# VH-VL binders against Glutamine--fructose-6-phosphate aminotransferase [isomerizing] (glmS): the designs that were tried, part 4

Target 1, 141 residues: Glutamine--fructose-6-phosphate aminotransferase [isomerizing] (glmS), of Sulfurisphaera tokodaii (f9vpa4r286to426)
Amino acid sequence: VIEEIKNAERVIVIGAGTSYHAGLYFSIELNRLGINSLPVIASEYYNVRSKKGDLVFAISQSGETIDVLQGIRMMRNSGAKIISLTNVIESAIARESDYKIYMRAGPEIGVAATKTFTTQLASILFILSVLKKENLKKMEK

## First folded at step 1 (VH-VL)

Design m03 (framework fv_maftivimab)
Fold by ESMFold2-Fast, scan of step 1:
Structure m03 (fold): chain C 141 residues (1-141), chain A 123 residues (1-123), chain B 106 residues (1-106)
Amino acid sequence: as target 1 above (141 residues)
Amino acid sequence: EVQLVESGGGLVQPGGSLRLSCAASGFTFSSYSMNWVRQAPGKGLEWVSTISSSGSTIYYADSVKGRFTISRDNSKNTLYLQMNSLRAEDTAVYYCAKEGYSSGWYPDYFDYWGQGTMVTVSS
Amino acid sequence: DIQMTQSPSSLSASVGDRVTITCRASQSISTYLNWYQQKPGKAPKLLIYAASSLQSGVPSRFSGSGSGTDFTLTISSLQPEDFATYYCQQSYSTYTFGQGTRLEIK
């Protein structure tokens, strides 16, 4: 999945609610690394024009968020590749994605919303750490 | 079924050159980083070089810098290693290895290896 | 460059034994550590990635643990097919293999 992100012409990051905010952070950091990225709130998916060469990074805790699912279907139909970040194996979003990343969460303790955001952010930070490592390798001559 | 088949090994004199090839099949070659790893007779594994999926990012072990060149041809699903100024200590079995980037969070591992090709540098 | 040191260099064990081998990195590598098994005349085979994740098709008697600089590979009940050389590998900054641990029959 890292090579898919590095090779994408544009990375569209789609999510709803807390997932959108995690995705917004991801998109900002991708742009800082020189990777063209567009954050999309899932309920506004129909305002986005995607094409071949685009990579969609879909964030959905349940893997069943209807607007996210509709968004990835529309974008896949336009030629985009789909990566999903979900917490539920075999969920609808995961099944309809080209690549799947599953979130890892700790014990069921604390506020659910805070735990969900932290788990999504941890996943994103890990992906960014790998991408930054690749950027460091390129800068070291 | 993923397959990696190395070729091009053989006997060469010190100071000589050889080009190794790795023919890949069973996966989307252009989507994965590739590596060369060698193993001298009776010794351990030594990483030699890595090349990103597009070919834009390349790194070498210090022992081969300036002498070896890694490259790939995505249209032919083939990885190459051009070895120049060969030394006796370059004698080894050379393995082609694929990274597992489609396996989720931990892409930095070699999930498939070729059978290896023997390079012997001797007078 | 990151140096990887394995311990022990060789180990003799019997079928049914619990076997532990260790790997130490010269600097922190988080969980960017993999374990490979190699049998004589064969290419290496991936056993564990990301320090503790078992590769598909690998028997559950194999397990990995650790983070930072110290890592462990454990075989809970050694089988005849497990006699081989084991290598750790860091993937944090390019790649470096440990020198290997040769597991022999007693």
Scores: ipSAE 0.000, ipTM 0.501, lowest interface PAE 16.6, mean pLDDT 82

Design m04 (framework fv_maftivimab)
Fold by ESMFold2-Fast, scan of step 1:
Structure m04 (fold): chain C 141 residues (1-141), chain A 122 residues (1-122), chain B 106 residues (1-106)
Amino acid sequence: as target 1 above (141 residues)
Amino acid sequence: EVQLVESGGGLVQPGGSLRLSCAASGFTFSNYAMNWVRQAPGKGLEWVSTISGSGDSTYYADSVKGRFTISRDNSKNTLYLQMNSLRAEDTAVYYCARDQWELLPEYYFDYWGQGTMVTVSS
Amino acid sequence: DIQMTQSPSSLSASVGDRVTITCRASQSISRYLNWYQQKPGKAPKLLIYGASSLQSGVPSRFSGSGSGTDFTLTISSLQPEDFATYYCQQSYSTPTFGQGTRLEIK
């Protein structure tokens, strides 16, 4: 999954609501690491022109968010590879993804909305930590 | 075989609330995304809202966002639309519609109910 | 929001005629276009999905074509039961419908 992210010509991060905000953070951090990234609000997926070489990182806790599902289908048809970050095994989005990452359940803190955002952000931070460790390793070699 | 039956329509004053129901039968309800589509008297069709099969994802037209809430009870095979802060422009026949594909919502409305009339006194 | 425009808004035809209705999208929607038939006082009925796929149970005289921004619905030999209003609808993003084309007896 990490190698796919590092080797992508562009990483399109798509999500709705709270997932979009987690995705926006992810895109900003990817760009800071020198990885070209575009955050996309799922409801606006039709404004995105994708092609072979693009990687779509789709964030949807339920794995059934309609605009996210439609977005990944459109982008796959244009040649992009799909990675999903979901919490439901064999959900529609997961089934249509080339790579699947399932969210890690953190300690339950606060209301449902806060818990959802924290879980998504924790998964993103973990991915970013691995990418940063890879960079550090390269500097030492 | 597949049947969708709407109920709950009626006359309501501006600013009022109304709850619509759609009773589904003849298919595995929880496997299908469900939609509300409305039609004002003498006018065309307007999509209002969508809910995923699980109920985890909901979507709304900009014209109703913040005022309407779509929900479902898969144990009762029933779809709902809670309409608050109703306006004269919400006057329409409201149709319940099923997505064509069983597990993958694509906004292909393959089955429709008969519709229920909501009139917001002008 | 993607806008759908139908042409004509209305047309008159006779039984046996070949009828064509056009639908134009404000941006490319690939093949994500559906066609519906609605008779007065009735719910709409899905005729065609994905631009050209005929819905089960729909007569073969109905056909759809097009991709991108321009789409057509054709009725090859009009029957009495075909006098109705026809709507196109894009499924590329959150759904939007055309304004409808009313098909009337000549």
Scores: ipSAE 0.000, ipTM 0.496, lowest interface PAE 18.9, mean pLDDT 82

Design m05 (framework fv_maftivimab)
Fold by ESMFold2-Fast, scan of step 1:
Structure m05 (fold): chain C 141 residues (1-141), chain A 125 residues (1-125), chain B 106 residues (1-106)
Amino acid sequence: as target 1 above (141 residues)
Amino acid sequence: EVQLVESGGGLVQPGGSLRLSCAASGFTFSSYEMNWVRQAPGKGLEWVSTISSSGSTIYYADSVKGRFTISRDNSKNTLYLQMNSLRAEDTAVYYCARESIAARPGDYYYGMDVWGQGTMVTVSS
Amino acid sequence: DIQMTQSPSSLSASVGDRVTITCRASQSISSYLNWYQQKPGKAPKLLIYAASSLQSGVPSRFSGSGSGTDFTLTISSLQPEDFATYYCQQSYSIPTFGQGTRLEIK
């Protein structure tokens, strides 16, 4: 899933409420790493034109948030690939994603978190740490 | 009529293998996630495994990881559980259960709304 | 895994009584909580899903409430056919069941 993020022409990060704010942080940090990223509030997915080369990173603790689900369906239909970050196995969002990251079964940091926002942020920070390490390795080689 | 019928249970020696089947009828099997849930004699319910509608996502209880394999054949409307390296602690009635999805404002919720009659697996020497 | 703990493990009641059974999750599961009824020798039957939604065909004397970590199943006026074992189950992550509550005749 790291290679998909690194190779995307644009990473659209979609979420609702607290998940949107975790996604906003992720998007800002991706841009700092040179990865073009756009944060999207789930209820306004229809304002975004997605295309081939886009990667959608969908954040939903329940994996069942209707606006997020509708957003990823629309974006997938326009050619985007979908990655989900959820806490619920077999949730609708996870089932319709090309790649799945589960907070409870995922990164070491995420396993220790107790609050929803903290768990989402911990997972995002782990992903970012891997991306930063790979960026350093490429500079050295 | 929505129905699930398990088969394949029986007596097996420790270290042996069994394959359970669950035949579905009366609904679009390929649209539903499926579960195996077991119950040891006189004990409570224990979830064993889940498989997504397409078969691409599978999860196991820690107690059976590496020994049991869940699979499905949507063309035959059948769910399977291959049980290897069986232990006395695996003795239980094994139920096949359908995962329903119910919409409520803002989210979807899951529940096991249809169950088979169960098939008894006894691991004994 | 999320641990589900039921209270009490067993209780005795009379027909017509109001019965309450509780279920506690080791972490917040929002409203992803189901209740099942199981009679001896039979498969479980789904009574309530999404913490408070009554399954089709289930008598209205059954109700569920709660969110987060604490949940309750209530039977407003116990009937003879209600003597059974009741299980809660979370669907927030990998499914886990409570240990069960045996409802017995006094």
Scores: ipSAE 0.005, ipTM 0.532, lowest interface PAE 15.2, mean pLDDT 82

Design m06 (framework fv_maftivimab)
Fold by ESMFold2-Fast, scan of step 1:
Structure m06 (fold): chain C 141 residues (1-141), chain A 123 residues (1-123), chain B 106 residues (1-106)
Amino acid sequence: as target 1 above (141 residues)
Amino acid sequence: EVQLVESGGGLVQPGGSLRLSCAASGFTFDDYAMNWVRQAPGKGLEWVSTISWNSGSIYYADSVKGRFTISRDNSKNTLYLQMNSLRAEDTAVYYCAKDFEYSSSWYGGFDYWGQGTMVTVSS
Amino acid sequence: DIQMTQSPSSLSASVGDRVTITCRASQSISSYLNWYQQKPGKAPKLLIYAASSLQSGVPSRFSGSGSGTDFTLTISSLQPEDFATYYCQQSYSTFTFGQGTRLEIK
């Protein structure tokens, strides 16, 4: 996953609603790390020209968000590789992705319901932490 | 010269299993998605399955889901189709087909096809 | 889940005729539509990709048009080697072939 993000010519981050805002944060942080990134609201996927060399990072809690699914299909057909961040194993979006990241295996019980935004953000922060550690190690030279 | 050579077809009884192979040469195999397409005698083309370059994305036609498994070995430049629980309606010529890039798109149709291998499911 | 419907199912024509085959998708597929030619006993051959782009080595008498749901394949002046079955295929969401159009000599 990390190598795919580092080697991409551009990372397109697609999501809807709250997932889009988590993706917007991710995209901003990727650009700060020197990785070219474009945040895309899922309902406007048709405005994005994707091509070979692009990596699509698709965020969908249910893995069934129709605009996200339609977007990744169009971008995959244009040559992009797809990474999905979902909460549902083998959901439609996960099944159609080249790489799959699952937020949390099952919801917490006995405590308040898991908030979608916080679980998405936790996953994004983990990915960013790995990317930042690699940058720090490289700069160690 | 791009070549795709299918093998493994034959006569099999209903409920049986068969594994098809497709040997690829003349292109960088692990740069392309690969596909299986079948054609029943006297009928049209039916897409069966596709597998991405890295095996990360796999899709099946509804008619074969749960019974067929597509796989690839990039080190051997070979595509496979494992067919289980075969039915009479699976009788067809099975073609191996390579995805064609066009413009900046990965999935521009199938530019090269093998000769096909006949699978007959009959008692 | 996308359905592809071709018309007609069969067509009789003479050398020199202009032939048009149509293909309709059950939902919009943009320009992700391909056309194939298949001769008896042979594997299919890609003719047109991306709705209107001619594959290398294919004669210029073949052309494709359309976008969204409605597409056409045209042969401007039919030649003897063009008698074959023609298939459309959507590549927008996995792959679905049309049922085929058999082009026969009159």
Scores: ipSAE 0.000, ipTM 0.517, lowest interface PAE 16.1, mean pLDDT 82

Design m07 (framework fv_maftivimab)
Fold by ESMFold2-Fast, scan of step 1:
Structure m07 (fold): chain C 141 residues (1-141), chain A 124 residues (1-124), chain B 106 residues (1-106)
Amino acid sequence: as target 1 above (141 residues)
Amino acid sequence: EVQLVESGGGLVQPGGSLRLSCAASGFTFSSYAMNWVRQAPGKGLEWVSTISYSGGSTYYADSVKGRFTISRDNSKNTLYLQMNSLRAEDTAVYYCARHTYYDILTGYSYFDYWGQGTMVTVSS
Amino acid sequence: DIQMTQSPSSLSASVGDRVTITCRASQGISNYLNWYQQKPGKAPKLLIYAASTLQSGVPSRFSGSGSGTDFTLTISSLQPEDFATYYCQQSYSTLTFGQGTRLEIK
């Protein structure tokens, strides 16, 4: 899923509630790395025009948040690829995604509540750490 | 073998404070999240608080938010619960429990080892 | 918060009986449900996690099923050591226990 993020023309990060705030942080950090990113609150999915070349990063605690599901379906139908970050195996959102990332404990093996903003942030920080390392390798010239 | 031993319970007046300790042995304490769970006399189990392995993240039941603080000292293999502004309804046996993940990718978690509990009584 | 409701609150059974305990979540929790056993004066013991996975060392007469909002714990042939209180726990969003089901000898 790192290569998909690196090769996307634009990364649309969609979420609701605390998932949106985790996604907002992710989007800001992606832009700092030179990756074009747009954060989208799930309830406003209909305002977003997506196309082939776009990658949608969908963050959902349950994997069944209706606005997130509606958004990814609309964007997939417009040609975008979908990556989901969820903690529910085989959830509706996970089933309908091209790539799936299940929330990780991060560097803290026993992160307290796996369905919280902190667990989502830990997963995002891990992804960002890999992207940052890749970016470092490209700066050798 | 894994052991968790609670201490610090006792009788305290309403509005008072008390600090519970849980001494861990038989496993790498610094690699696990830890929990406090309580049980009022004759009642069911109530989750109170969870702390991540490093102490960087803490979580609380709504009933104790702002009054209780969970912390840990990994150098001493000890978990703590600082209880302030105690109320009669905080009277319970307080258990320390290890928080284990079945698989970190799925987020399935459970409490596989428990201490024997320490009794906290809040009365005038 | 997600509320967990168990039924019955208590039941009486005989050795050899098949016993079923039910747990209902106030909202969908997929299969993020654990079952614990607590004997009088003792700490709880994990029996089942992820709704249906038996913890190592737990007898095969215990089984769990369900998904979403409705879950069951079944003891296929009750033994004397099984008289205890049983608790379900959701780990889907924070952590919440059911009120418990006390299993008593007839």
Scores: ipSAE 0.000, ipTM 0.529, lowest interface PAE 13.7, mean pLDDT 81

Design m08 (framework fv_maftivimab)
Fold by ESMFold2-Fast, scan of step 1:
Structure m08 (fold): chain C 141 residues (1-141), chain A 123 residues (1-123), chain B 106 residues (1-106)
Amino acid sequence: as target 1 above (141 residues)
Amino acid sequence: EVQLVESGGGLVQPGGSLRLSCAASGFTFSTYAMNWVRQAPGKGLEWVSTISGSGGSTYYADSVKGRFTISRDNSKNTLYLQMNSLRAEDTAVYYCAKDTGIAVAGTWYFDLWGQGTMVTVSS
Amino acid sequence: DIQMTQSPSSLSASVGDRVTITCRASQDISNYLNWYQQKPGKAPKLLIYDASNLETGVPSRFSGSGSGTDFTLTISSLQPEDFATYYCQQYDNLPTFGQGTRLEIK
C-alpha cells in the first residue's frame, strides 16, 4: 500500500471523531514528506471534489461509520482508489476498499476511547516510519 | 419474534400532517439503521428516508426533503416519520424496513419489513 | 439519481419453467444491487444481495448475476409460491428501485 501512497496525486484522509484527529495528524505528516494530502471530516465529505489519481485513506475503528462509507463511495465513483484502516475484518468500509489495513485493536473493557486512538496512531506512525525510511534511501542515491 | 409493526396511517387532506410509528421487537433496535419505503396503489417501491442506528445521520428522497422528518427513540424501540405538507402524490402504503448493516445507514439491504400502513391524501 | 429499468414488466409462466428477469441501471453500479420478492398484499422480502449472494432461507432455485449496468434474476424451476412481483434495487447512491416485474401463472 506504501507505493499507492507515494504515487498518489493527492491523499485524502477521511475520518470522524477521534479517527479524524488521527487522520489530521497523518495528513500533516504526509505533507511534510512532500506528499499532497487533504484531511476531511467525514460529515463534510460532500465538499470534496475527488478525481482519478486521488487516493482515499479512510479511518474507522468499527469499519461501519456511515459518513466515512458514503464518502468513500462518492470518491470511488469519481475515480479515486480507497485504502481503509479499520479494526474489524469484513466490515462494510473494509469490504469496499481496494486495500485494507487492520489496526489489531481487540475488544476493550474499560478505557475504550483512549486505547482506540492509541492503536490508530500506532498504525499511522508505522506507515510514516516506512515512508520516511524510503525517502532516506532515495536521497542516498 | 423478530418483527416491525407500523401504525398512524389514515386519511388526510392535502396540506395536512400525519405521524407514522414503527414498533420494533426481537432484535437490538439501536444497532441497526432504519428506513421508510412507500408504495403507491398499483405502483412500485420508492425509498423515502433512512436514519442511522444512533440517529446521528438522516437521508431523504428529493420528493420528500424539507417536508418529512425521520426520527427514532431507541429507549422505546420505535421509529417515526413526521409527514408535513402532504400531497396527493404521497398516497401510499408506508413500510418500515430494517437495514442488514449494524449501525450503518448506507448499505440499504432491507432484510426485515413491517406489514405497512396506508396513508391516503385526498379531499 | 440512478434510474433502474426492469424487463419484462410482466410475464406468464408455468410451474417448472425457467424464468429470467432483467434489470438495467442508467450508470455503472458495480455489484451494488439487491432483488426483492413481493406477494400481493404482503411486504417485500429480500432474495439476493450484492447482485449474486442468496439471502439466508431463500431457495437455491433463485440466482442472480451481472455487474455494471446489466443484471439478471433467474428462477431455475418455478414453484407455485414464486408467483409474485420482483424488484431490483441499487444502493451505489441513494436507493432506487426498478418498476417491478409481475410474474403470473399461465
Scores: ipSAE 0.000, ipTM 0.513, lowest interface PAE 16.2, mean pLDDT 82

Design m09 (framework fv_maftivimab)
Fold by ESMFold2-Fast, scan of step 1:
Structure m09 (fold): chain C 141 residues (1-141), chain A 123 residues (1-123), chain B 106 residues (1-106)
Amino acid sequence: as target 1 above (141 residues)
Amino acid sequence: EVQLVESGGGLVQPGGSLRLSCAASGFTFSSYGMNWVRQAPGKGLEWVSTISGSGGRTYYADSVKGRFTISRDNSKNTLYLQMNSLRAEDTAVYYCARVGDYVWGSYRPFDYWGQGTMVTVSS
Amino acid sequence: DIQMTQSPSSLSASVGDRVTITCRASQSISSYLNWYQQKPGKAPKLLIYAASSLQSGVPSRFSGSGSGTDFTLTISSLQPEDFATYYCQQSYSTYTFGQGTRLEIK
């Protein structure tokens, strides 16, 4: 998963609601690391032109967000690879992704939006920490 | 507990208008998509319209496009359906229903429903 | 638009029977299929979501299966309170309900 992110020509980060805001943070941090990244609100997926060499990072806690699912299908058909960050094993988004990262947040029953955002940020921060460590090792060699 | 209470139904003449309301309580209203579903007397369920949690996206059944408008006021925890140019075939019980985004493995089922409000379009 | 067709339209059965209701989508909807129960004069109740996931509080005699275009709802041992109308619903692209299956006492 880390190698796919490092080697992508562009990382498109797609999500809806609080997932979009978590993705926006991720996209900003990827650009700071020299990785070309574009945050996309899921409801506007149709405005994005994707191609081979692109990597789509799809964030959806349920793994069933319809706009995210439609977005990844469109972008995969244009040649992009798909990574999903979701909470549900074998969800539609996870099944249709080339690579899968599970948040393991537990049941969402009665859960406030802030918990979902925090769990997504924790996963993103972990990914960023690995990317930053890889970048440091590369600089030392 | 989650509660949805519809109001605003009644008798209207063809060509008339009605505004339905659905008062929500027991959950964070702005975090959930909402729907209107109708059922004509003795007939099956028909999805009418959906609105996203923020109100930024709306969808309509072909039978009501251009005549009905779904909206919400998250500060008042209320869902609305503005119905214009009413026809006899719009006669139905109208239910509001919540999209279950909070449930593990959810495929956007309608997990809670109101009691319904009757709309009769007749002279 | 995605069309949903249920079969049969009505079914007569006895307490203790195994009952199966079928639902077909006009195109693939993956597992975006939900089942509802409606008793006369009442609002519908969610029984099953994601084709096979049982809603909390629903008796284990209810089960769902299928993916893509063909789905089934099974009641393994019919109880008196199960006589009702059952609806399938796709939630893949907006929403469409099947026409309903009325389950009647034999």
Scores: ipSAE 0.000, ipTM 0.519, lowest interface PAE 16.5, mean pLDDT 82

Design m10 (framework fv_maftivimab)
Fold by ESMFold2-Fast, scan of step 1:
Structure m10 (fold): chain C 141 residues (1-141), chain A 123 residues (1-123), chain B 106 residues (1-106)
Amino acid sequence: as target 1 above (141 residues)
Amino acid sequence: EVQLVESGGGLVQPGGSLRLSCAASGFTFSSYAMNWVRQAPGKGLEWVSTISGSGGSTYYADSVKGRFTISRDNSKNTLYLQMNSLRAEDTAVYYCARDEGYSYGFYYYMDVWGQGTMVTVSS
Amino acid sequence: DIQMTQSPSSLSASVGDRVTITCRASQSISNYLNWYQQKPGKAPKLLIYDASSLQSGVPSRFSGSGSGTDFTLTISSLQPEDFATYYCQQSYSTLTFGQGTRLEIK
């Protein structure tokens, strides 16, 4: 999945609520690594044009968020590849994604919303750490 | 042929109102987002407003928010810009321009432009 | 708002010359940059979109490159009809234009 992110012409990061904020952080960091990225609030998916070469990174804890699901369907129909970051195996979003990353709940850290955001951020930080290590290896060679 | 023709420009006093129209022909108007872009005399281009093909989404430059309203009538193939509380700094040629994003939403680049209509705000 | 700055503000060139115009964004805009040409008294014309894609009907002597904050428009062999003002425009966060570059005959 790392290779898909590295080789994408553009990474569209779509999410709703707290998932959008996690995605916004991810998008900013991808741009800092030289990876073209656009953060999208799920409810505004219809304002985004997508095409072959685009990679959509969809964040939804339940894997059933309606605006995210509609967004990925529209973008996939336009030729984009879909990566999902969800917590539920075989959820609608996961089933309709080309690549799937599943979140794992850590120790209890408070109310459900706070716990969800922290888990999403942890997953994003892990992905970013792998991408940064790939860059270092390339520079050493 | 694909055409956009602006009208409604003219001389208006500060604080006044004016409505611009843009008549579209030669393409399926409702399938394209539309833009208004202006250019003050001797100055560069400034984006003013965008409207989606359906009219469901509108966007404005900070300089015109609360004063200008973009709208469209797809049955008449016409785009509008209602300009209220006009100021001297609104003096410009106003261009109507088509967003190239056919049926997909916004591409935010303009492939077809009208000839422009002059709006002068002065006493 | 994202500020777009073009360099130079004006330049003089001769037919047959290779001309390069640059555009810098105040923050990263990925590859969401477009280039337009405007002749005196006329509406602008789209030349290049998404940094490097040539608009249909535009001569192949025009090309664009860059990503992030730094972008260039190149005319490989200047023709008489190319003397005009050129504008860059970002589409990453709504729309903002550069101040323009006037290309004048030497």
Scores: ipSAE 0.005, ipTM 0.506, lowest interface PAE 16.0, mean pLDDT 82

Design m13 (framework fv_maftivimab)
Fold by ESMFold2-Fast, scan of step 1:
Structure m13 (fold): chain C 141 residues (1-141), chain A 121 residues (1-121), chain B 106 residues (1-106)
Amino acid sequence: as target 1 above (141 residues)
Amino acid sequence: EVQLVESGGGLVQPGGSLRLSCAASGFTFSDYSMNWVRQAPGKGLEWVSTISGSGGSTYYADSVKGRFTISRDNSKNTLYLQMNSLRAEDTAVYYCARGLTMIEVGAFDIWGQGTMVTVSS
Amino acid sequence: DIQMTQSPSSLSASVGDRVTITCRASQSISTYLNWYQQKPGKAPKLLIYAASSLQSGVPSRFSGSGSGTDFTLTISSLQPEDFATYYCQQSYSTWTFGQGTRLEIK
């Protein structure tokens, strides 16, 4: 999954509500690493022209968020590869993705929406940590 | 203050058509998904249709798919529901409702007062 | 479609009582469950979203809990204005409401 992110011409990060905000953070950090990234609110996916060479990173805790599902279907049909970040194994979004990442569950910190955002951020931070290690390895080699 | 006001309901014969409108005020209309929910007399709530903030994504209950069309005009802050091939089972109060978009939860946080659609005779 | 079943369909209670309403989903919906209150002749009002998050302006006596398939709405000390019909709603895969629970004066 890391090599797909590193080698993409553009990483489109799509999500709804709280997942979109987690995705926005991820997109900003990808750009800081030199990876071209575009954050997309799921309900507005049709404003994005995707193509072969694009990688779609879809964030949905339930894996059944239908605006995300519709977005990934459209983008896959345009030639993009799909990575999903979800909390539900075998959910619709996970099943229709080329690559699947399941969210890491941390201790519950109260509010359900806050808990969702925290687990999404934990997963994103882990991915970013691996990407940053790859950048450091490139400098050494 | 945030308001949603439905209109366009009335009496129609089976097989007929009606178009419902929902006028929104007090918020940036294009930032929110919008929904139609109906309630038959003395019965519970039934979700009918949802449209994304800019209109690019639409969703329908199986009971209305192919007969109803949801649309919106963001320049007029108005939501629509075109209802075709109406059946007696479509008789209900139709509510317009705003989706809670800041959180990925899909709750409906603001509702209109509803408009009655009667399919009879 | 995901089916939502509420229990009980109706109940009678007195002011000051602790009231519990349950909602069951036909499949796991994580925490994508919302609760609404509807008073006679009025539109529904959002009480709780994401299973346990209290909507702004809703009294703290209302609380929600649960995840997966089983969810609960609790009113810790029933007030006169709380007599209404309560609906749960899943927003995990499209939207489905429960049949409603009518809360009546005992």
Scores: ipSAE 0.006, ipTM 0.556, lowest interface PAE 12.1, mean pLDDT 83

